# Designs tried in a protein design chat: VH-VL binders against Uncharacterized protein At4g14100. Part 8

Target 1, 181 residues: Uncharacterized protein At4g14100, of Arabidopsis thaliana (Mouse-ear cress) (q67yc9)
Amino acid sequence: DEPVPTPWPHQFHALMFMNYSGDLSMIDLWYDWTNGRNFNIIQEQLGGITYDLEWNNGTSFFYTLDESKSCRSGQLEVGILRPNWLDGAKYLGQQNVSGFLCNVWEKVDFIWYYEDVETKRPVQWIFYTGREAHIMTYEVGAVLEDEKWQAPVYCFNKEKKSLSTKGALSEFKGYKEKAAL
Below, E stands for the ipSAE of ESMFold2; O stands for the ipSAE of OpenDDE; V2 stands for 0.75 times the mean of E and O plus 0.25 times the DockQ between their complexes.

## First folded at step 1 (VH-VL)

Design n13 (framework fv_nezutatug)
Fold by ESMFold2-Fast, scan of step 1:
Structure n13 (fold): chain C 181 residues (1-181), chain A 123 residues (1-123), chain B 107 residues (1-107)
Amino acid sequence: as target 1 above (181 residues)
Amino acid sequence: QVQLQESGPGLVKPSQTLSLTCTVSGYSIRSGYYWHWIRQHPGKGLEWIGSIYHSGSTDYNPSLKSLVTISADTSKNQFSLKLSSVTAADTAVYYCARSPYYGSGSLNYFDYWGQGTTVTVSS
Amino acid sequence: DIQMTQSPSSVSASVGDRVTITCKASQGISSYVAWYQQKPGKAPEPLIYDASTLQSGVPSRFSGSGSGTDFTLTISSLQPEDFATYYCQQLNSYPWTFGQGTKLEIK
């Protein structure tokens, strides 16, 4: 039988190196299924920090804490990715990546997912758009303090229309919207 | 069952524009991947010409950038090459090909190729 | 541009021989190398990508290795259908470039 991808832990922290056609960023991913929330803290190569905060009720905020005080907010029909979001993925075989032997799966038209055969930790994932995330650290059970999951007050004065987060992992939001259909 | 097929004139006069089309079957170009043109001069190696993503975003070989235009027609599942001001040096077999574009090089390669079309530039 | 240099440019070998072809990049390119086989009158076909990953359907006698600037394609026991021209390609940066080719000829 073909290997099945490992469900995500209910909570984890990952430091990721993102490469998209030479545009480099570092992303702190805080996944928290238990509390229904997900947080991407994005540091671009020479830019500032952008915050992508998502709640399982579909509420999402994309904001900066610099002098611009920018915030976009939206309401999605679906919440954050479920731990078993890779269910139904097509198995593609094994590949050596960054010194790890990986099992590789594809969610067609969305993502390729690479998992270490020994430890079951994710090693990388690559979106069909060409965005490539390399998983540098993976801390199962790590949880960010509750107070840090608060969107700034200026986010609540913004019109809630469809959310566009070009500087974030917007592919996951697009996938969630398609899954709801 | 992805297949690529080149089409266009086999003979072009010097100073004119070479126009080639690649028809893709078994896969929608709108579904992703990068689509490329590559050529091979008689008895010589391979030269990458350029690529297109279905959004219209293009990358061209700098040696050809002033002369080359690649475009896509997603409704016909085709992409095309125009090479202006051709000379005898542009005589080659022209291939279209696909790459997955797995990041900025990871797992990237030309996984499917057309059979090639011979173009001769002469007067 | 990154220059890819193959060695040898031509090699004569017999069925059953072990054949090694090398490819050197003018700059570091990590593992972002693919190898292609081209038979006369046909399009190139992928053999190996990401320096060492065998394309599905390619016989196990083909293998690739290397990282950084030095890469190798090995055919462990040459078969009659393997007489062809072989090309390496770097996919580290645009423009993508190919080696000049290695012609594998019957001895």
Scores: ipSAE 0.000, ipTM 0.463, lowest interface PAE 16.7, mean pLDDT 83

Design o07 (framework fv_ogalvibart)
Fold by ESMFold2-Fast, scan of step 1:
Structure o07 (fold): chain C 181 residues (1-181), chain A 123 residues (1-123), chain B 107 residues (1-107)
Amino acid sequence: as target 1 above (181 residues)
Amino acid sequence: QVQLVESGGGVVQPGRSLRLSCAASGFTFSHYGMHWVRQAPGKGLEWVAVISYDGRNKYYADSVTGRFTISRDNSKNTLYLQMNSLRAEDTAVYYCAKDRTTVTTYYYGMDVWGQGTLVTVSS
Amino acid sequence: DIQMTQSPSTLSASVGDRVTITCRASQSISSWLAWFQQKPGKAPKLLIYDASSLESGVPSRFSGSGSGTEFTLTISSLQPDDFATYYCQQYNSYPRTFGQGTKVEIK
């Protein structure tokens, strides 16, 4: 009876404005369920670019291409978010957000999700921690070229592997692991 | 100097109300989530509540849900905890704590704590 | 709720000793764990976040490790200033929960 959140398309590109406690960044999100991969290119307002490359087999790389040549890599038991990851969300009604009339859902203890009633596209989501992702563009069916889904060679050095414990979308990582329980 | 100072603690009878305040200085208060944590005399730490940087999002421990309300006034750099229907089991030192989060580093630890204020609920 | 259990509850040690405290979660919390130090009459102090990241200003003798359900805090060479109670805390889910604490006291 109540509206249900729209499953994510199997592939899309979104430009997101991230606001957390007044700190601002832009995230270039390439979601690719069809090929089992997900890519976040994160531009900090007052900083460099960070790359968050994830594979559905659990392989993840969080790296920079600047002089630091930093990379965190790990193997998680869970992969990228499935298209229907919002299954079971509680419907909260409608709200006007940034000029859009939205249906709003909540996954308790995790996230509020706002979807445009007219286009069914995400407008924003807010994590319980207070991080706000504002969806500026949403391009269904867009795919980043295969050759760009490559982690740098230094991500494969024999330096200690670590679970990616820090990053712009760490809430999704925590949620995936919690959902696996 | 980053500092949090709690106030408003005291002795109250069961069923009464009390409001705690936490005054923040030395950092941009409006940029950070804030927590309340309590500790009963001689016991361990118990997380009580959190409020997001803008006050829109709040979460509570089961033991205080429906009785306590967390709020903040960013213009005054002040965090509040309104405690209603107080019980003897609410007797504790109440600490406010700053969440350790920024846009580019997702650390959910509480990095700055106040010195605490004692609340005693007794008849 | 996620239950956090620390072991041991009390530990007797001498200056210079290697001290290890363990923390177990009732379900997987990934790496979403912090360690705090508390001295009598004082507020807790953050030592470690994200299971293994040392907080700025904390001496390098403190280190953390673990993921999933088992975590450890190690003090490589105990100093007089380290006699305190230590708490682990998970932030994987709400409500956030603390372990019961481990008191490190003089042997």
Scores: ipSAE 0.000, ipTM 0.474, lowest interface PAE 15.1, mean pLDDT 83

Design o10 (framework fv_ogalvibart)
Fold by ESMFold2-Fast, scan of step 1:
Structure o10 (fold): chain C 181 residues (1-181), chain A 122 residues (1-122), chain B 107 residues (1-107)
Amino acid sequence: as target 1 above (181 residues)
Amino acid sequence: QVQLVESGGGVVQPGRSLRLSCAASGFTFSTYAMHWVRQAPGKGLEWVAVISYDGSTKYYADSVTGRFTISRDNSKNTLYLQMNSLRAEDTAVYYCARAYSGYDYRGWFDPWGQGTLVTVSS
Amino acid sequence: DIQMTQSPSTLSASVGDRVTITCRASQSINSWLAWFQQKPGKAPKLLIYKASSLESGVPSRFSGSGSGTEFTLTISSLQPDDFATYYCQQYNSYSPTFGQGTKVEIK
């Protein structure tokens, strides 16, 4: 009987290190399935902080809080990941990663997902594009207060620009999940 | 295999009650909102009710409000529709459906059950 | 409730024809629209979700387009298996609503 991936808790906070072809960043990921929202607070290795606020209906805002008051808004095809987004993933076996013994799954040609055998926490995931998320902390049940989930007023101006996809789960925009066998 | 199977349909007289069940398998039932949709013979699809993944939020079509009650038992992977004060116009095939992409109560429907026929006649 | 209106209600076509069905919402639903196919005696089958995303296993001759209030389902080359009734469904609100259906009949 092969292991099945653990569904994500309905709310959690994760601090993670991101690496994409040498572009490094640190991301605070606030996953909130209960309220249908997801928040990435992104600190590039060299640069300011950007905010990627996503709603399950696909509404998304990418903004800064500095003097530039920049914001891009748009409608994404994929809403936030449901807790059981790993349903149907192919089991690849076990691998030692960052001091954890992990069960590893893949969604073929898209993502490899690594989960600690003992605690069931995510350890890392790697997109086939080469983008890597290394999960440093994992706080089940943590919820960012409601006040923090509001886009700034300047996000609702008439000017709209293309969205940046730098969040921890950005590659899921446009990904189609396959039903289980 | 992701699957929904309805049961409990049958022939009932106006004013009586009937309870439908929908058994879910092949996915984690407790994380999805579930819907009931009906279709009168030879007619189109009509949404009936929704229940959130945890059972805390429920919404009903105006045509059934006050008469039907949606509920779920996540420990049994089963969705229910309690139908009271049945009328001739409630005659339909009743489908249960999973809200695939939605949190709580919104999303496209996938999968659908095979349907169970409810006939309300004297 | 958001009202969904399909046109035409009935369409006669031949194998190989390009078929277009439209669905209009009474208010903007962004791209939160799905298309279903239903054959007599069977449950509806998902074809398209998020207005234009093709469901896995659905033939590529099916495509969806549109946003806001106007949407279309296109079958580029009608096959015998495609004679069925098609429904659009909005899921922009907690009260999802369906179009009245479009029956695609053999000419």
Scores: ipSAE 0.000, ipTM 0.463, lowest interface PAE 16.3, mean pLDDT 84

Design o12 (framework fv_ogalvibart)
Fold by ESMFold2-Fast, scan of step 1:
Order: structure tokens, then sequence, then C-alpha cells
Structure o12 (fold): chain C 181 residues (1-181), chain A 122 residues (1-122), chain B 107 residues (1-107)
């Protein structure tokens, strides 16, 4: 019997390094299935802080708080990733990664997912595009304060909207859209 | 600082057994995965086996599965390879190698021992 | 299993030459590739990890590039110490696999 991936806890916080072709960023991931929301706070190595705030009803905002006051917003057919989003993944066996012995799964044409055999924590995931997330910390049950889940007022202005991200967040957006189809 | 020293190689007849050791020093041995890699005279490198940092999980090349057993003693900072039912094709220099095991780079062989020669003959 | 095909198998070069060695994976390994140098009678020495990252203490004339299935090791200006056999190795999944090696010989 092959191992199955562990469902995500309903709430957790993770710090992760993202590497895409040498472009490095640190991501503060706040996953909150209980309240139907997900937040990525992205610090680019050679750039500013970008905020990706997602709601389970499909509403999403990608914004900055610096002088540019940029915001892209949109409505996706699917909401945030469900806890069991790895259901149906193909088991590929085991691999040692970052000092952890991992079970490895693949969602074909999308992602490879690495989970510690002993603790069941995520260790890394790699998108087919080559974007690599390395999970540094994993805090089950951690919740970001309600007041922090607020998009700026300029996200709601009457200006033309587009929703596209550069980096890891665009991969999950694409996956959500594929899953809805 | 980091050192890996293999021992236990020698000349053995086909069908016999031999046990190799790899003594580690200069790092926290119990935190790293360890591998055995071999090289037949005049040939390339062939991965043989791996053992997890705590010894709970092991994997083998198909060519040695059922004949070789990898093990470790973290209290002695020592890696072992028990080789049974030896064949002429097992003749090689055997190296132990350490996984780096860092979050950013994944795992690769950052340090190797000097190797120990195993000859399976007549 | 992931098969690593390395070319050429043997390369003749002179000091000062630019040397290029290629490694191909039978399926995508992202950037999970290392390059090793081996001199006769010695253990392999790590040169490059994660396809393009130079190991500490390795001269800057060595560089790696590539991702997915095609990878290249380049020595920009060959030195006498560089006559050796070079191996690529994937560490994306078990079993770990090596290329067959490229022997860099003096002309």
Amino acid sequence: as target 1 above (181 residues)
Amino acid sequence: QVQLVESGGGVVQPGRSLRLSCAASGFTFSSYGMHWVRQAPGKGLEWVAVISYDGSHKYYADSVTGRFTISRDNSKNTLYLQMNSLRAEDTAVYYCARDLGIAVAGTYFDYWGQGTLVTVSS
Amino acid sequence: DIQMTQSPSTLSASVGDRVTITCRASQSISSWLAWFQQKPGKAPKLLIYKASSLESGVPSRFSGSGSGTEFTLTISSLQPDDFATYYCQQYRSYPYTFGQGTKVEIK
C-alpha cells in the first residue's frame, strides 16, 4: 500500500524560501481554511514586499503598500486550496531532502510535493515551471490576527483590473483555474 | 574538519561476505544521511545504497538488493555496509559520502571518504 | 530510473582552452544536478551543486548552467590541474544516478 499525502491542517503558518531561476524571495504563508482565507506575504530579495490575499469565495488581491500603491484584483472560479488538495497525487517513492527523509508525490503537469516521513510536515514543493518552495518553519494552529486580513482601500477603486503574479503565487492561481475546469 | 575514513576492504572469493566501515568525524553524524558509492577499476561511479540520518529508512541499487545491507551506529559515528553473496562484478573501490541536507540546496554529496578497495577474485 | 548521458566521453584540450561538457537527463530533474572532478587514485571532489552554484574553494573558471534535462559544465581557461575525469550526478530522486564520465586529456 502506497503512502497518501497528509491533508493540510485547517490553520498553519509557514516561512518558506522561494527560488525561481535564481530569483529568491522569503514568503510568510498564513493558511486559514477555518475562516476561508489564505495570505502570502512576499519579500523579494532584490525588491519590496508584495501581499497576496485570497478568499475562499474566489476573491483575490495582489498589492503593495509602498509608494506605488499597486493593486491587482480578480475573481477566480475556485477559492483557496482545500486541506486535501493533494488527493489523487501519484506516489513517486522516497528521497532525502534538507536532512529529512521524504515521501514524494506528483500532481501531473503541476507540482512535486515532499513530506517528512516522520513528522508529516511539508519540506518542499517544486512547480513544473521550476519554482521551488523550501519550507523553513511549520507552525500548526497558528492564526494571523483578523485585522491583518484587510486589502487596502485602493484595491476597490473603479480602475481596470488584472490578476497576474510573478513567481510562486501564479502557479497556485493556475492550478486553481485548472481544478475549476 | 569533516573526515570520512573507509576500512574493511580486501580480497575475497565469490560467494563470501565482507563488511565495510566508514568512520565519520568533524560533524554531527546523526544529523546526516549517508551513502555508499562504488567505482569498478577503470569505470565510472555507481550509487549503491543510502541510509537516513536515524537509520530508519534504507534504499539500495537493484544490483545489490537482497545481498547488501547498509546500517549505522550513531553512538560510534560509523556507517557500515554488509556485503553478502559477493560476485566478481562487485569488485570496486567503495566510497562513503555525506548528504549536505540544507534547506535551500536540497541534498548532494559534499564530502567523500578516500575509498576502500574490494576485490572479488578466484 | 533517471538515466544520465554525458558527452563527450573523452576530450583532448590544451592549457588555456575553453572546455564544455554536456549532461542530459532522461526526464526533468529541475536544477538537482551536481558536477564532480576526479583525479586518478583520488575520491571525487564536488565542483558545482544545484546546477550552477560554485562550491567554496573551487576556482571561478568553473561554471555550471542548465535546468530540466540539459546541463553544461564549462571551464573557461583550462589549467594543468584540470586534467581529470568529470561526472554529473542527479539528486532529484532515488536511485541517484551518475553520467558515464568525461575524461579531459592533454593534447
Scores: ipSAE 0.000, ipTM 0.456, lowest interface PAE 16.0, mean pLDDT 83

Design o13 (framework fv_ogalvibart; at its last look DockQ between E and O 0.04; V2 from the best seeds 0.00; counts 0 for: pae E 16.7 > 2, placed apart)
Fold by ESMFold2-Fast, scan of step 1:
Structure o13 (fold): chain C 181 residues (1-181), chain A 122 residues (1-122), chain B 107 residues (1-107)
Amino acid sequence: as target 1 above (181 residues)
Amino acid sequence: QVQLVESGGGVVQPGRSLRLSCAASGFTFSYYGMHWVRQAPGKGLEWVAVIWYDGSNKYYADSVTGRFTISRDNSKNTLYLQMNSLRAEDTAVYYCARTHRYSSGWYGMDVWGQGTLVTVSS
Amino acid sequence: DIQMTQSPSTLSASVGDRVTITCRASQSISNYLAWFQQKPGKAPKLLIYKASSLESGVPSRFSGSGSGTEFTLTISSLQPDDFATYYCQQYNSYSLTFGQGTKVEIK
């Protein structure tokens, strides 16, 4: 019958090229379902490095390590993607992309996902918003050391914020527009 | 076909409790955040609560905080709203609704149940 | 909480008319706004999300525009099925909030 998407490994590392309406970046993605966490290290072509550290309970930190020592923290609605997040996706057939023959699926109103037919590795995914993630390297089972999954101390020693500021979704949606996941 | 069906509504006295259920079918329930929204007779829509896809995070309207508890059982494809310390102003049709199609950052609601009426009166 | 105010509260129109409903947020919500249609005795139906994106299965005569604090829903050629109450809803910040509704009724 129609092919089904391969569930993601519980842990992997991917280096990827991002294109969002001509804004280019490189993302160092550490997916870690086993420990309930996900890390996007985002280097913008015309900007600095932004760290997007997310936990499965929805706790999220978006920070920089430069002299500005900026950090925004809060909650997201979904947490991190499950390994089987593509279950129920609509199969669209095969397409050649970046030298790979891919099976292509669509999660309606969310994403198009491209998987190499031979190795089953992700090749690219494209969000309905037009954000494109192109997977350069894919290392199954790779795990970043625990000490690297720590938000800076200044993420916790913030100025007093209103409850409405903590509940604002637009700031987190803006940060997520730059992430691979 | 995608469906949400509410149940558990009825007439209750002020200060009592009531539990609403919402049965989901036709989609992978465990992938979606779920909402409760209410509408008092002849009035507009009022958001009540949301629960994330795995039950890990919950948010409530100020009017119900401390009295209502949202929960879900993904093995039964069912959403719940436990309503305690009910007041006359809680009288409304209660709808369950699904967060818009797999959009991790969007809280739009694309699928709604038909609603269940809760009347709080002495 | 972010307050959503709709104008007008009631609108009288005839089949074939162009109908415009406005929604104003008390503070910026970017484009995190949805429009819903509700007919008497029925659950709300999503028409538009992210201010201007048409939900699948919704007729193309419906369109949304705006960003920040000012938003509009337009029905280009009103049909008999379009007489209903319309709500805007922001999903930029908790608590999620709806406008008070705009009732589109027969002239």
Scores: ipSAE 0.006, ipTM 0.513, lowest interface PAE 12.6, mean pLDDT 84
Fold by ESMFold2, look of step 2:
Structure o13 (fold): chain C 181 residues (1-181), chain A 122 residues (1-122), chain B 107 residues (1-107)
Amino acid sequence: as target 1 above (181 residues)
Amino acid sequence: QVQLVESGGGVVQPGRSLRLSCAASGFTFSYYGMHWVRQAPGKGLEWVAVIWYDGSNKYYADSVTGRFTISRDNSKNTLYLQMNSLRAEDTAVYYCARTHRYSSGWYGMDVWGQGTLVTVSS
Amino acid sequence: DIQMTQSPSTLSASVGDRVTITCRASQSISNYLAWFQQKPGKAPKLLIYKASSLESGVPSRFSGSGSGTEFTLTISSLQPDDFATYYCQQYNSYSLTFGQGTKVEIK
């Protein structure tokens, strides 16, 4: 009887420590399936903060709030990750990582996903690119205030372009595009 | 038991409209993409359209683009196909089908309804 | 659209025969290929997904193989319940397309 990955809760907040070949960042992930929105607030080590905001209608924004007022916006064919996006993952068995006994799954060409056997919480996920996400906190049911979900005014009235695949979560964007085919 | 039941088929004249429904039960409807597939009498299967779990993305076969609209109401566990400007070539049994859990994303199919017949003739 | 060419159109076979049905794609579809079985008056049933993965509840006498553009469905020892029409279907890209079907009839 093979374990199945726990679907993502409809609303949660996760604080993630990211490591990509020594490029470090902290990410606040606000997942809000109920309201069709997903928000990554990315603090680069000794660097700036980038906001990666996605809506379930495919509208996406990648912006800063500093004086540069940078914003790239676009329209994807797909919305945010669905709660059951791990369906079809290949089970690889159990592994002890950082003191947690985890069930481990793989989605080919995408991700290794580690879930605590006892609590069913994500512990880490490692993209095929080598980028690592280590879950530091995981708060089921947490909701970010509605006011915080608004993209800055300067994100509007710009020509919509294909979103960049650069950045801390480019692998999810690539996966979502493939899953739509 | 996972179940899909189509309804709304019938005989209509060319140029008219018809709306099909597909009632889902036995699974969490809002987690799955849904397809329409049709089969003309004595012929093979033809994919018609797909809609993502939340209704945000839709794709259509070239043969129906601009004439058919797929939609869903997750609060009623119901999938719809609005068929406008019907032609004799649209005569078929119309099936709804659920996206397959293990096939990859939104384009596999596992559970099918029994179909509803649409006949377009004068 | 990706054209799916299925062969043969009709196949006569006896119980116990090994049956092989082929499906060719007009361009590579990697392993995004499914096989369906359909009996008269019934909806199709999924047999194989990802070219070779057996759907739950499908007898092990069914198997699939292939990648890229050439695929096969094999029934190792045909049973009375297996007389039906079989369709391949690519799901690599929209529009999704089916082969024209292979009817397996009793000889």
Scores: ipSAE 0.000, ipTM 0.470, lowest interface PAE 16.7, mean pLDDT 85
Fold by OpenDDE, look of step 2:
Structure o13 (fold): chain C 181 residues (1-181), chain A 122 residues (1-122), chain B 107 residues (1-107)
Amino acid sequence: as target 1 above (181 residues)
Amino acid sequence: QVQLVESGGGVVQPGRSLRLSCAASGFTFSYYGMHWVRQAPGKGLEWVAVIWYDGSNKYYADSVTGRFTISRDNSKNTLYLQMNSLRAEDTAVYYCARTHRYSSGWYGMDVWGQGTLVTVSS
Amino acid sequence: DIQMTQSPSTLSASVGDRVTITCRASQSISNYLAWFQQKPGKAPKLLIYKASSLESGVPSRFSGSGSGTEFTLTISSLQPDDFATYYCQQYNSYSLTFGQGTKVEIK
């Protein structure tokens, strides 16, 4: 009867505080397995906003909405994370983090996952890259309006190139690619 | 089956030291936080201390802070309680207890040992 | 520390009776409340956790309810094996605290 990580809800919204060796950012995460899409809105400290839009067919867009109208798009071998992506993770035990009693799991060479024992909410993610994600809000069932899931028109006027993403999403993509091999 | 067995209790004079042990079996010891709880003769239960699964965190009741030290050796499936500067009011049956895996909050607990008696008397 | 107050301290009842024990917290502990049963010379046994969740192997005649500051343990039909001392415990703090106990004895 070892505890098992709680599968992700098919739809949820999370606000995350990110720390990478002192570099701070916030990520507005919209996970929508039902519609096969995932959206990360990334605010760098005193910087601009970048958008990382993923579709379960492997298509991804990384763009800005500022005057630069920057956009990169790519085709990955795999889509978004499945709800039970933590299956097979190694249980490490219980630990208090940020005032929460958590169950802790490890996906080797990817992530330490901290889940609140009571609410089964994710509390903290520590990636093997050293990046830390602190889950600030977690809204099960929350959905972003369909109109906001559209990449800008200039994303479709450029040739597809290798996708370069930043933040926690890049680690997730790395894991997906590795898992596909 | 899950089992906890305390040992090391006895009669000691005030000011002396005593070390208790708790041997765990029937479960993966290193996965669980552990507690000490004591019960004075004819009295109620009093929480004493807790230690995290990897020993990374420790917390104590005010009544024993600075005198008692909780520790563990996961390679030996053993929990310890070092008791220094013992007082008459420390006289009690001392229980070790496992943190409940599915408990909400901070330190829910489920399985208890049979206890070991510590008597502090001049 | 959070103080836990049980009532009554002693309860006399007969087999078959409905028994109710109350536990009050000095401040809100949400639902981080457990109930233990202890018989003379034995270790405490967990009955209820998270205020209302029944521990595995515990008879269904035991139930818990409440949240915040008021909690109740109920034995729907008291059995001979149920005569014991019962303790509530809060674990919503780094300093765990128990109620003073309720002794359920034969009338």
Scores: ipSAE 0.000, ipTM 0.561, lowest interface PAE 12.0, mean pLDDT 88
ESMFold2 (binder alone), look of step 2: mean pLDDT 90; pTM 0.921

